# VH-VL binders against Proteasome subunit beta type-11 (Psmb11): the designs that were tried, part 6

Target 1, 253 residues: Proteasome subunit beta type-11 (Psmb11), of Mus musculus (Mouse) (q8bg41)
Amino acid sequence: TTTLAFRFRHGVIAAADTRSSCGSYVACPASRKVIPVHQRLLGTTSGTSADCATWYRVLRRELRLRELREGQLPSVAGTAKLLAAMMSCYRGLDLCVATALCGWDHSGPALFYVYSDGTCLQGDIFSVGSGSPYAYGVLDRGYHYDMTIQEAYTLARCAVAHATHRDAYSGGSVDLFHVRESGWEYVSRSDACVLYRELQKARSLEQELEAKACGIYPEPATPQGARECKELFVEQEEVTPEDCAIIMKTETM

## First folded at step 4 (VH-VL)

Design p54 (from ic03 with light chain S91D; framework fv_ifinatamab)
Fold by ESMFold2-Fast, scan of step 4:
Structure p54 (fold): chain C 253 residues (1-253), chain A 120 residues (1-120), chain B 106 residues (1-106)
Amino acid sequence: as target 1 above (253 residues)
Amino acid sequence: QVQLVQSGAEVKKPGSSVKVSCKASGYTFTSYYMHWVRQAPGQGLEWMGIINPSGGSTSYNEKFKGRVTITADESTSTAYMELSSLRSEDTAVYYCARDLYEYGSAMDYWGQGTLVTVSS
Amino acid sequence: EIVLTQSPATLSLSPGERATLSCRASQSVSYMHWYQQKPGQAPRPLIYDASNRATGIPARFSGSGSGTDFTLTISSLEPEDFAVYYCQQRDNWPLTFGQGTKVEIK
């Protein structure tokens, strides 16, 4: 599983892969890992699908009751604290639910990480799941609060696609959501393999252009010189914002 | 339909141990936590502990100071509660009960109860 | 640990009368569950999270309250409602129950 979310000038982005876990000989259909809670609140899911689905149902019920009692929905912060408190009763019992709550309230865009041990953290960037170290590599290099909506979409797609390629437990497509003041929007579902292949092509081209610019000539060609030239074209493991920008420049309508 | 069926009544001597079983049916055993609760004659309900049958993690009421052990066997959909170093004060009906975490540790289905009598 | 005190210990009432049972917590709790127990039987869930009726529980049973004070109400007692009632908190481990309120025929 790879899920991520980040807060920026124009709202909160949430993105996730669609791979489901299953038994050795059973087909694994696509999974939805970004779940709407209400019009201005989304949650990402990491952990067992059944546990996550149940806790979101519990949360939606509680928010509805509090809205009826108090005349308005709790803030994103209040909601995150509520979820953390509800799950903390099972602390130490291997309840593995991790979520990023992505919303818009009276204070603007808000993002919180909640874990089943009662942890509740406010932040600007969170990634959760087995692919999260790979997603963080992309996010940490490319993120800035003032990025445009299109830059944010590209960063999120690249981060999940990269993590999908590196993490055996992530795959399928990339689901992309955007929370604005007007509410959440399901922006796209894109094939992660196709996106990653385009990223690989962009990186290979950049490496080739850089090698030529350095004026490296392996002549007369020897086994030693040939190896040195090959090293210039070694596949890179890291994905950068520049790599994602190259993909955007080559994309046509 | 959901059912929890417990093992039969037992008479034990002080200092011995007892192991009560609770066989679950009608639902996915590993999807729900299981509680153990006891009730001494003429007294109320006393919570003993809880188990996550998926993986076997447990939490116990400190009152039993390491005398209680709760386990689960996924292959037979059976939970067990073992209480050691039995005293006459341990005479009680012991219940297993399924956790309904949608309502935070509410117990929606209960076993029929197992009477454990500790007598010399 | 959170101590739950139920009052009264015993309610002696006739069929058709209203029963009001109280459960007071030693510290503020978010929610309270209620169970019914008849002699020789396991407890039966009645109310979840202060006010939500369990499946199959008739409308004459209702729950209310918040903080430290919670109430179970039976609007009109039926013969089958004469039993012991227990409250349960879920905010802290260990889980705790009240000592019970016995509703008996007058």
Scores: ipSAE 0.135, ipTM 0.626, lowest interface PAE 5.3, mean pLDDT 84

Design p55 (from ic03 with light chain N92D; framework fv_ifinatamab)
Fold by ESMFold2-Fast, scan of step 4:
Structure p55 (fold): chain C 253 residues (1-253), chain A 120 residues (1-120), chain B 106 residues (1-106)
Amino acid sequence: as target 1 above (253 residues)
Amino acid sequence: QVQLVQSGAEVKKPGSSVKVSCKASGYTFTSYYMHWVRQAPGQGLEWMGIINPSGGSTSYNEKFKGRVTITADESTSTAYMELSSLRSEDTAVYYCARDLYEYGSAMDYWGQGTLVTVSS
Amino acid sequence: EIVLTQSPATLSLSPGERATLSCRASQSVSYMHWYQQKPGQAPRPLIYDASNRATGIPARFSGSGSGTDFTLTISSLEPEDFAVYYCQQRSDWPLTFGQGTKVEIK
């Protein structure tokens, strides 16, 4: 699983792969790992989808009850603390739920990481799941708070696609969501392999443009011996975190 | 409809073990935790332990000093409670009950109870 | 472990009267639940988390309280309400029950 979320000037982005596992010989439908909670709040899920779905149902119910009692929905911070407290009651009984809560409240865009042991952390960037180290590599290089909306979308797609390429337990498509003041929006579902190919193509073009600008390119070998002649076969290069950051900047310009 | 059906009454000698079963139906067995609670004749309720049927993780009341073991069989949707080194004080009705985590370990459905008599 | 003390131990009333049952915890609790039990039967859930009626429970049953002091009220006793009532807390393991309040006919 690879899920990520980050807070920026224009809201909160959430993105996830859609890979799901069941039996070795049973077809599995695509998994939804970004779950809406209410109009201005959604959360990411990691690994144990059934447990996450159950606890999101519990959370939605508790939020409805608190809205009726208090006349308004809790803040994103209040919601994160509530979820952490509810899950910590089952500490030691093999409850494994990790989520990033992405919302917009009276203070603006807000992001919290919550784990089933009671952990609750506020931050600007979170990635969860087996692919998260690979996603962080992309996010660390490309992220800044003042990103444009298009830069943010490109960064999120690149980070998840990169992670799905390297993590055996991630794959399928990339789901992209954007939480704004007006509410959450399902931006897109993009095939991860197609997205990764587009990133490789963009990187190759950028490298070619750089080489032409500098006037540097491979020259034909003139020697006639076996060592004096080189065969020019270019292997497909994997997209790196640096490549994703460069592509994002190029699109902004 | 949710139903928990327990095994029949048992009479045991001191020092022996008893294993009570609780068969669940009408819901997804692995989606709810299961409690075990006992009640001595004319007395109140005493919590024994809880199991997560998905994976078998358990938590027990320390009062039973390692004598209780709770297990679950997903293929038959059945939970078990085994109590060893039985004493006359263990004479009680034993209940299984489904955990309602939405309200902090309330118990929403109960088995009919199994009377275990430990003769002296 | 958290000790729950129910009072009174026995409440002798006639049909139509109001019953008020108390449950006090030795320390502040996160959740308090109420159950009804009749002779030869399993406990029946009544109130969840201090004040939420379980499915099928008549409106004459209500719960209130927080912290260490909780109350179960039956506004007007019906014949079928004469039973033993137990409170149960959750804050940490182990779960504990009160000793019970018996509501009996005068």
Scores: ipSAE 0.167, ipTM 0.597, lowest interface PAE 4.6, mean pLDDT 84

Design p56 (from ic03 with light chain S91Y; framework fv_ifinatamab)
Fold by ESMFold2-Fast, scan of step 4:
Structure p56 (fold): chain C 253 residues (1-253), chain A 120 residues (1-120), chain B 106 residues (1-106)
Amino acid sequence: as target 1 above (253 residues)
Amino acid sequence: QVQLVQSGAEVKKPGSSVKVSCKASGYTFTSYYMHWVRQAPGQGLEWMGIINPSGGSTSYNEKFKGRVTITADESTSTAYMELSSLRSEDTAVYYCARDLYEYGSAMDYWGQGTLVTVSS
Amino acid sequence: EIVLTQSPATLSLSPGERATLSCRASQSVSYMHWYQQKPGQAPRPLIYDASNRATGIPARFSGSGSGTDFTLTISSLEPEDFAVYYCQQRYNWPLTFGQGTKVEIK
């Protein structure tokens, strides 16, 4: 799994691969790893699919009740603290849920990382999952707060595509979402292999420098069937504590 | 239908150990955490600990730390609670209960209880 | 540990009457669960997270509250409702229960 999110002048970007596990020697249906919580809040998911689905159901239920009771939804910070508190009771029991909450509230764009041990951190960039070290390599080179919307989209796609290229447990497509003041938008779903090849073919001096900054280097063409083979699973993959690991950019802590 | 069936009543001497079993059926054993709760005669409920049957990770109430061991056997869908260095105040009905974490450590199904009597 | 204090210790009421049971936490908690226990039986879940009725629980049972103060209400007591009721917090470990409120026939 590779998920990422970053906060910038025009909102919060969330992106993820779509690779999942299934049985019966067939390509798995695409996994949705960026989940809408409400009109101005998305969450990325990493961990056991059942655990993530359960905690997101619990979160949506609690937010609905609070909206009915108080007449308005909690802030993104309030929501992140709520989720962390709900999960903290299971510390040490190998509950593996790591999520970035991506939203827009009265304070503007907001991004929080929440881990099942009760960790709740505010930041500008988070990536989670087995591919996160590769995604961070790209993000650390290309990110700045004042980037344009198109620059942000390109950076997010590059980071996830690079991670899917390097991480055996990430793949399929790249889902891209953008949270603005007006709400979230599902920007695109792009095949990771096609995206990588398009980046190679669209080379200009600037484009080549961008691809290199993203950690995607020109390499021999991947056989057409390679992605399909990577998506075929006989056994379901077990999520480990290592899959919940996160690498954070420390300069802005 | 979900069922938790516990082992039968036991009479133990002070200083000995007891191991109570809880056999689960009607659901995927490794998908739910399991609590152990006791109740002394005429008293309220006291939480002892919890286990994740997938992998065997545990957390215990500090009051019982060093004396309680909770384990799970995936092949038989059975959880166990062992309490050592028994004292007369450990006389109680011991319950296993399934964790419903959708509502945060709520206990939705309970075993029938095992009476452990500690006497000389 | 978080201490839960239930009041009153005993409620003596007749069938058809309203029962109101209180549970107060020693510190602010987010959620409270409620259980019913009859003599010789395991506890039965009633209410999850302050106000969510457990499966199969009649509509006469309702829960409310936040912060440190939580309430279980039985709108009109049926003969089967005479039992001991326990609250349980899930805010922090160790998990703790109240001492119980006994609802008995007058």
Scores: ipSAE 0.180, ipTM 0.623, lowest interface PAE 5.3, mean pLDDT 83

Design p57 (from ic03 with light chain N92E; framework fv_ifinatamab)
Fold by ESMFold2-Fast, scan of step 4:
Structure p57 (fold): chain C 253 residues (1-253), chain A 120 residues (1-120), chain B 106 residues (1-106)
Amino acid sequence: as target 1 above (253 residues)
Amino acid sequence: QVQLVQSGAEVKKPGSSVKVSCKASGYTFTSYYMHWVRQAPGQGLEWMGIINPSGGSTSYNEKFKGRVTITADESTSTAYMELSSLRSEDTAVYYCARDLYEYGSAMDYWGQGTLVTVSS
Amino acid sequence: EIVLTQSPATLSLSPGERATLSCRASQSVSYMHWYQQKPGQAPRPLIYDASNRATGIPARFSGSGSGTDFTLTISSLEPEDFAVYYCQQRSEWPLTFGQGTKVEIK
């Protein structure tokens, strides 16, 4: 599995491969790893499909009940803390669910990483799954907050396609979603092999241009070369099993 | 088709230990957590602990911490609960029950129960 | 630990009558479940998460409530419904049960 999400000036992008975990004797239906929660919130899934589907179903049910009681949905931060609290009740019992919650609320675009041990982190870039180291390689080179919508789409597609080529457990197509104030949009499903082929052509051109530039300008430069994309804001909020009642009681109001 | 079958009744002396088994069938054993609950004669239900059969991670009620050990054997689809340093107050029916985390740790299937009597 | 108090301790009713059982938590709980237990038998799940009937449970059983106050209702008692009923919370460890309400034939 390779999933990624990043926050930028025009919203939140989420992307994932579609490789399904089934027998290798027969081609399986494509897997959906980006799951809508409500109009302005979606999540990426990593872990067993059954576990992820169950926790998203639980989350959607709880958010619907809260909307009925309160007249409005919780913020993205509130939702991430709620999910972390629910899962942290199983801390130490090896529940393996990792998700990036991508949304838009009263404060604008928001992105949180939630792990089943109660980890809840706000950030600007997250990639999860066996292909994530490869996706980070592409994201770290190309990400910046002020990128255009088209630059963001291209970056997301390239990162997943690259990871798909390198990771034996990722494959198929690339699903791309964009969360805006108006809600989430399913932008595209693209064949990963086609995308990777285009990436290889672009890399060949880049290598040729770099070789030519070195021939013209032989001056070595330190560290003039590359910029790393990184999380612009990361604040760790741990939820303990003992906090489940406190968080749930507060959110249930 | 889901079934949990527990070991038979036991009579133990104070200070000894007892190990109760719970054999699961009709589902994928490692896909569901397993609880242990006891009930003293004429009393209510008391939660003892939980195990994830996939990997053996456990969580115990503090009241029993240090005396209770819950384990699982994936090859036989069997969970075990061992309680040591037995006293007369430990006389109870002990149940295993499957966790349904979809509904917040509801227990959807229960074993038939194992009566453990502690007497001198 | 959360304490669950069930009331009444005993309900003496005839078949066909309505039974209303209460479970009150010492603090607000996220999940409340109900179980039925007959003498010599393991508890049988009835209601999950306040209001969701377990598989095979007749429509005469219904649950309601939130926060600290939960109710189990049996709209018209059948002979097989005379049993002890337990509520169980899930909000914090350890899981706790109420002390039970016995529904007995009058």
Scores: ipSAE 0.191, ipTM 0.614, lowest interface PAE 4.3, mean pLDDT 83

Design p58 (from ic03 with light chain W93Y; framework fv_ifinatamab)
Fold by ESMFold2-Fast, scan of step 4:
Structure p58 (fold): chain C 253 residues (1-253), chain A 120 residues (1-120), chain B 106 residues (1-106)
Amino acid sequence: as target 1 above (253 residues)
Amino acid sequence: QVQLVQSGAEVKKPGSSVKVSCKASGYTFTSYYMHWVRQAPGQGLEWMGIINPSGGSTSYNEKFKGRVTITADESTSTAYMELSSLRSEDTAVYYCARDLYEYGSAMDYWGQGTLVTVSS
Amino acid sequence: EIVLTQSPATLSLSPGERATLSCRASQSVSYMHWYQQKPGQAPRPLIYDASNRATGIPARFSGSGSGTDFTLTISSLEPEDFAVYYCQQRSNYPLTFGQGTKVEIK
């Protein structure tokens, strides 16, 4: 799997490969790894597809309940903290779900990485999955906050296509999404091999950047450029399995 | 159809151990956590522990002071609960139950129960 | 550990009557579930997270409450509803159950 997301002047970009598996030698239909949560929030999926689908269902249900009680949806930060707290109730039981939450709220574009051990990190760039070291190589070179929409689309497609070519566990097509103030948009699905061939001119540069990126941790390691959700991190240090539901209750209030 | 089928009743002497099995069918065994709960005669329900069948990670109720061990065999879709150093107060019906975390660790499917009698 | 206290311990009613069962927690809980148990049988899930009926549970069963005070209501008792009912919380480990309310025929 290769998924990535980055925050920039015109919103949040999310992109992913479509390779899936339903058995060791069985080809599955293309999978969708970027999942809408609500009008202004997307989530990427890494780990077991069934686990990710279930946790997004749980998240959507909890968000609906909070909207009914409070008259509005939580912020992207509040949603990320909520998801981390819900999953931390299973800390020590090897739940493996990694996601980047991509949204737009009252503070503008927002991006958080959430891992099932309770990790919650705010950042500008995240890539998750077996292909992430390769994607980071491309992203590190090309990213800047003030890039144009077209530059952002090209960067995202290039990063996933490059990772797909290098990572045996990524493939198929590249799904591209853009979150703006008006909501998310499914921009395109493009064949990864075709994209890679079209981007061949920049290949030597990507190979050089990939060698530099060898220091980047693989999934489920801490993503590049991460700013920890400090309040959640401090709370998680003190959190026991006994009181994880109390933290969830606090996030609702 | 989801089913949890437990092993048959057992009579054990004080100081021995018992291992109860729970065979799951009708769903992907490794996709759901499994609880173990017991009920002494004429009393209420008491939670013993939980296991993630994918990888075997566990969490236990401290009341059992390291006497309980929960395991899972992915190849046979079977969970086990072993209780050692048995005492007469361990006489109870032992249940396995599937975790439904969508609703905050509700237990949606239960085994039929295994009566363990501890007597001299 | 969180202590759940169910009241009354025994509720004696006739078929067709309304049953109201209470479960009070020693501290605030995020999740409360209800189970029905008949003699010689495993518990049967009734209500998840205070108010959500489990699959196959008749509409006469309803749940409500939050924080420390939860209620299970059976709007019109049927003969098969005479059983013991248990509440269960998920906030602190260990998971705990109430002592049970026995609904019996008058």
Scores: ipSAE 0.310, ipTM 0.635, lowest interface PAE 3.3, mean pLDDT 83

Design p59 (from ic03 with light chain L95Y; framework fv_ifinatamab)
Fold by ESMFold2-Fast, scan of step 4:
Structure p59 (fold): chain C 253 residues (1-253), chain A 120 residues (1-120), chain B 106 residues (1-106)
Amino acid sequence: as target 1 above (253 residues)
Amino acid sequence: QVQLVQSGAEVKKPGSSVKVSCKASGYTFTSYYMHWVRQAPGQGLEWMGIINPSGGSTSYNEKFKGRVTITADESTSTAYMELSSLRSEDTAVYYCARDLYEYGSAMDYWGQGTLVTVSS
Amino acid sequence: EIVLTQSPATLSLSPGERATLSCRASQSVSYMHWYQQKPGQAPRPLIYDASNRATGIPARFSGSGSGTDFTLTISSLEPEDFAVYYCQQRSNWPYTFGQGTKVEIK
C-alpha cells in the first residue's frame, strides 16, 4: 500500500496506489484507498482493510449526528480529534489503522494524520503504507507550498508511481484527488507502469538531446503490466519532481 | 426528487456532430460525477466517459477519444455530450447517469435516453 | 480493458423459480454492479459493489462474489423480473459492461 497527501496553496492533494489482496496469497490491482467522508473531506486508508472499513462507517455516522446537533459539520481538526478518540476506544483490540484526513474548512486547506493508537498530527505532507519511504523521497525534494495545480498533480503521480516500483506490496494504478474550497475532485486514475515508462523515456530523450539526438518510444503497457514493468526495470534511481517535470515536458497536450 | 432530463431525439447525417444535453435537478449538481453510456439498437451498454461537474475534469473510453467531448454548465445544472464525425454505427440511445462514487462509481439515477439516428 | 462475460445468454424460467446469473471478469475487479433493463426503459440499478441492494430493490435480489466470479440471484421470480440483466465493473478505465443475460418467461 502507498498513500500520500499534501497541503498547498490551492488545496489538498491525496493520491494512492490501487493494489489489493485477492485472497491470502495474491495481490491484485483494484482497490480504492481514498474515501469521501463528506463534500469537503477525504480520508486515505492504510492498515487492515476490515479495520479501515469499520472506522470509516463509525466516523460518518458520528459526523452526521454532530451536524444534526450543532447545525454544521465539525472542522477538519475537530474531525481528526474525533477519529483519534474513537480509535483509542479500540486500543485493546490491536487495531492497526493509519489515515490522512484531507479537507477544506473555514480556515482553508487542512491536513491531519491519525493513527489507531490515538496519534493526531497536523502537517503539510504525509505518506502512509509500505511504500511510504519511497514516496517521501520524491515528496521531500519536490514539495513547496506555492506550487501550481499541475505541479502538484505531477508530484503526487510521480511519488506514488515511484513507490509502486520499489514496494512489492504496492502497484496497479495511481488514483489522484484534489480537495478545493468547492469540494473534492477525482482528478484521474493512471497506470503506474505507464507513468514509470514515461519517466524512463524522458530520461533517455534528455540524454539523446544532449548528444544531439532524439527518440520516440512506443505506447506503454496497461495497468496489468505494472508487475511486468517492475520485473523489467532494475534501475533503483530516485524519482524527483524534476524527473516528473521531464515527463510533463515530453507530453503533447 | 432526483431527475435527469435529456434533450429530444435527433436525426443526423454521416460526418455531422450531435450534442445531447442532460439537465439535473433534485440534488447538488457539483457533488456527483456524471457518466455517459450508449446502447445501439438490440445491443448492450457501452460506457463513453465521465465528468466531474465541479471542475470539468473528464475521462473518456479510448474507443471514443478524439470524437467525444463531455462538458458541464454549473449555472444551469446541465451536462453535455458531443459526438463528432458521426457514422451509421453511432446510431444508439445515449444516456446520462449519475455517479455514486461511494459504491465504486455505480450509476444510481439515469436519464430517459436520447435516440440519435445517423442516416443518409 | 476488462472483458465481462455473462452466462447464460438466455435463461428461460417460470414465475416462482430461482434465477442464478453469472458474470465473469477477464481480470480481478474491485467493484461489480448489476443493472436491470426492460424494453424501452433506461437501466435500473439493482446491486452495488457485489452485494449491496440499491434503494427500493426487493429482498429477493441478492448479489455475491469477488475477484473474477460474481453472481446475481433472484430467489423467487415475480412477473416483473423478466428483463435483461447487465453486470458492470469499475476497477480500471474504461468501465465495461457484460453483454447481458435475458431472463424470459418459459
Scores: ipSAE 0.005, ipTM 0.409, lowest interface PAE 14.2, mean pLDDT 78

Design p60 (from ic03 with light chain L95W; framework fv_ifinatamab)
Fold by ESMFold2-Fast, scan of step 4:
Structure p60 (fold): chain C 253 residues (1-253), chain A 120 residues (1-120), chain B 106 residues (1-106)
Amino acid sequence: as target 1 above (253 residues)
Amino acid sequence: QVQLVQSGAEVKKPGSSVKVSCKASGYTFTSYYMHWVRQAPGQGLEWMGIINPSGGSTSYNEKFKGRVTITADESTSTAYMELSSLRSEDTAVYYCARDLYEYGSAMDYWGQGTLVTVSS
Amino acid sequence: EIVLTQSPATLSLSPGERATLSCRASQSVSYMHWYQQKPGQAPRPLIYDASNRATGIPARFSGSGSGTDFTLTISSLEPEDFAVYYCQQRSNWPWTFGQGTKVEIK
C-alpha cells in the first residue's frame, strides 16, 4: 500500500494506489484507499481495508451524533484526537490502522496522522504504507507550500507512481483527491503504468532538448507492451524525484 | 449468520491442563478480536484474555499469570484457550466472545460455553 | 484493576413494573456495556457504550450514565426479562465485569 497527503496553499491533496489485499495477487479487484468522512474531510487507509472501513464507519457515526448535539462538526484536529482516543483502547493488541485525515475547517487546510496506538500528529506531509519511503523521496524534493494546483496534482501522481514501481505491495492505479474550502473533489484515477511511462517520456524530452543544444541526439525510447507493467519497470530507467520536477515544469508552461 | 461453536465439556484432574476450542463462522475471522471469559458455578463473569487472530498478539488478565495461553488458527478459523496447572477453583463454564470494537470492545457474539470440571 | 459495583444485588419486582439497575466504577471509564444472562445460557448483549441498544433488543431497555455512574432501565418488565444483568467496562487492563444484579419475580 502507498498512501500520501500534503497540505499546501490551495488545500490538502490525498493520493493512493489501488492494489488490493484480497488474498489473490492476480485476480484482486481495485481497492479504494481514500475514504470520504464528510463534505470537508477525507481519510486515507493503510492496513487491512476491513479494519479501516470499520473505524471510518464508527467515526462517521460519532461525528453525526456530535453535530446533532452541538450544532456543528468538530474541527479536523478535534476529529483526529477523537479517532486516536477511540482506537487507543486497543493499544497493545497490534491493531494496525494508520490514517491521514485531510480536511478544511475554520483554521483552513489541516492534515493529521493518526495511528491505532493513540498517536496523533499534525503536519504538512504524510505518507503511509509499504511504499511510503519511496513516496517520501519524491515528496521531499518536489514539495513546497506555494505550489500551484497543477504542480500539486503532478507531485502526488508522481510520488505514488514512483512508489508503485519500487514497492512490490503497491500497484494498479493512482487515485487523486483534493480538499478545498468548498469540499473534497475526486480529481482522477490514473493507471500507474501510464503515469510511469509519462514520467519516462518527460525525462526523454528534456534529454532531447539538452542534446539538441549540444548537437547530440539521445536514443529514442520505444515503449511496447503497455499492458505489461513488468516490462516497463524492468527495461526502463528508474523514475527519480527530478523526473517528477520536469513534468511539473512542463505542465505549468 | 455469525456463529461461535465451542468444544464439548471436559473433566480434568488437578494439575493437568485443558484446551478449549472456539470455531468461528459467518464472518472474516481475522477482522475481529476474540475474548475468553469464564464463569464459576453461581458466580459472575471473569475476563481471561483477548487475541488478535491477525498476527496472534494477546493480552491476559494477570490473575491467570503464566497459566493461560490463547492462540488462533486462521486456516480453520478457530481460537483456543489453554489453561494449565488446573485447580478445583478453575471449575467453570468457559466462553469465547467476539470483540465489537465499533462500540469500545463490547462482546457481540458468544459461544455456547464449555463446562470444565476439575476434580480428583 | 477497575472494580464495578452493581446495586441492588437482587431486585424483586412484578411484570409491568419499572426496573432500575446501577453500576458504579471505582474509576472513570471510557466504555460501559450491559449483558443479560439466563440460567444455562451464554450472556446476551443488551447495551453498548452506555446507551446504544444491541441489535434485536426491545425499546423498553435503555442505558445512561458517564464517568463512574451508569444505569440500566427496563421501563416495563415482561416475563422474559427476569434474569441476571452484568455491566462490563473497557478502559484499563483488565476488562472487568460487575458482580451482577438478579431481577426476580416478586
Scores: ipSAE 0.006, ipTM 0.526, lowest interface PAE 9.0, mean pLDDT 81

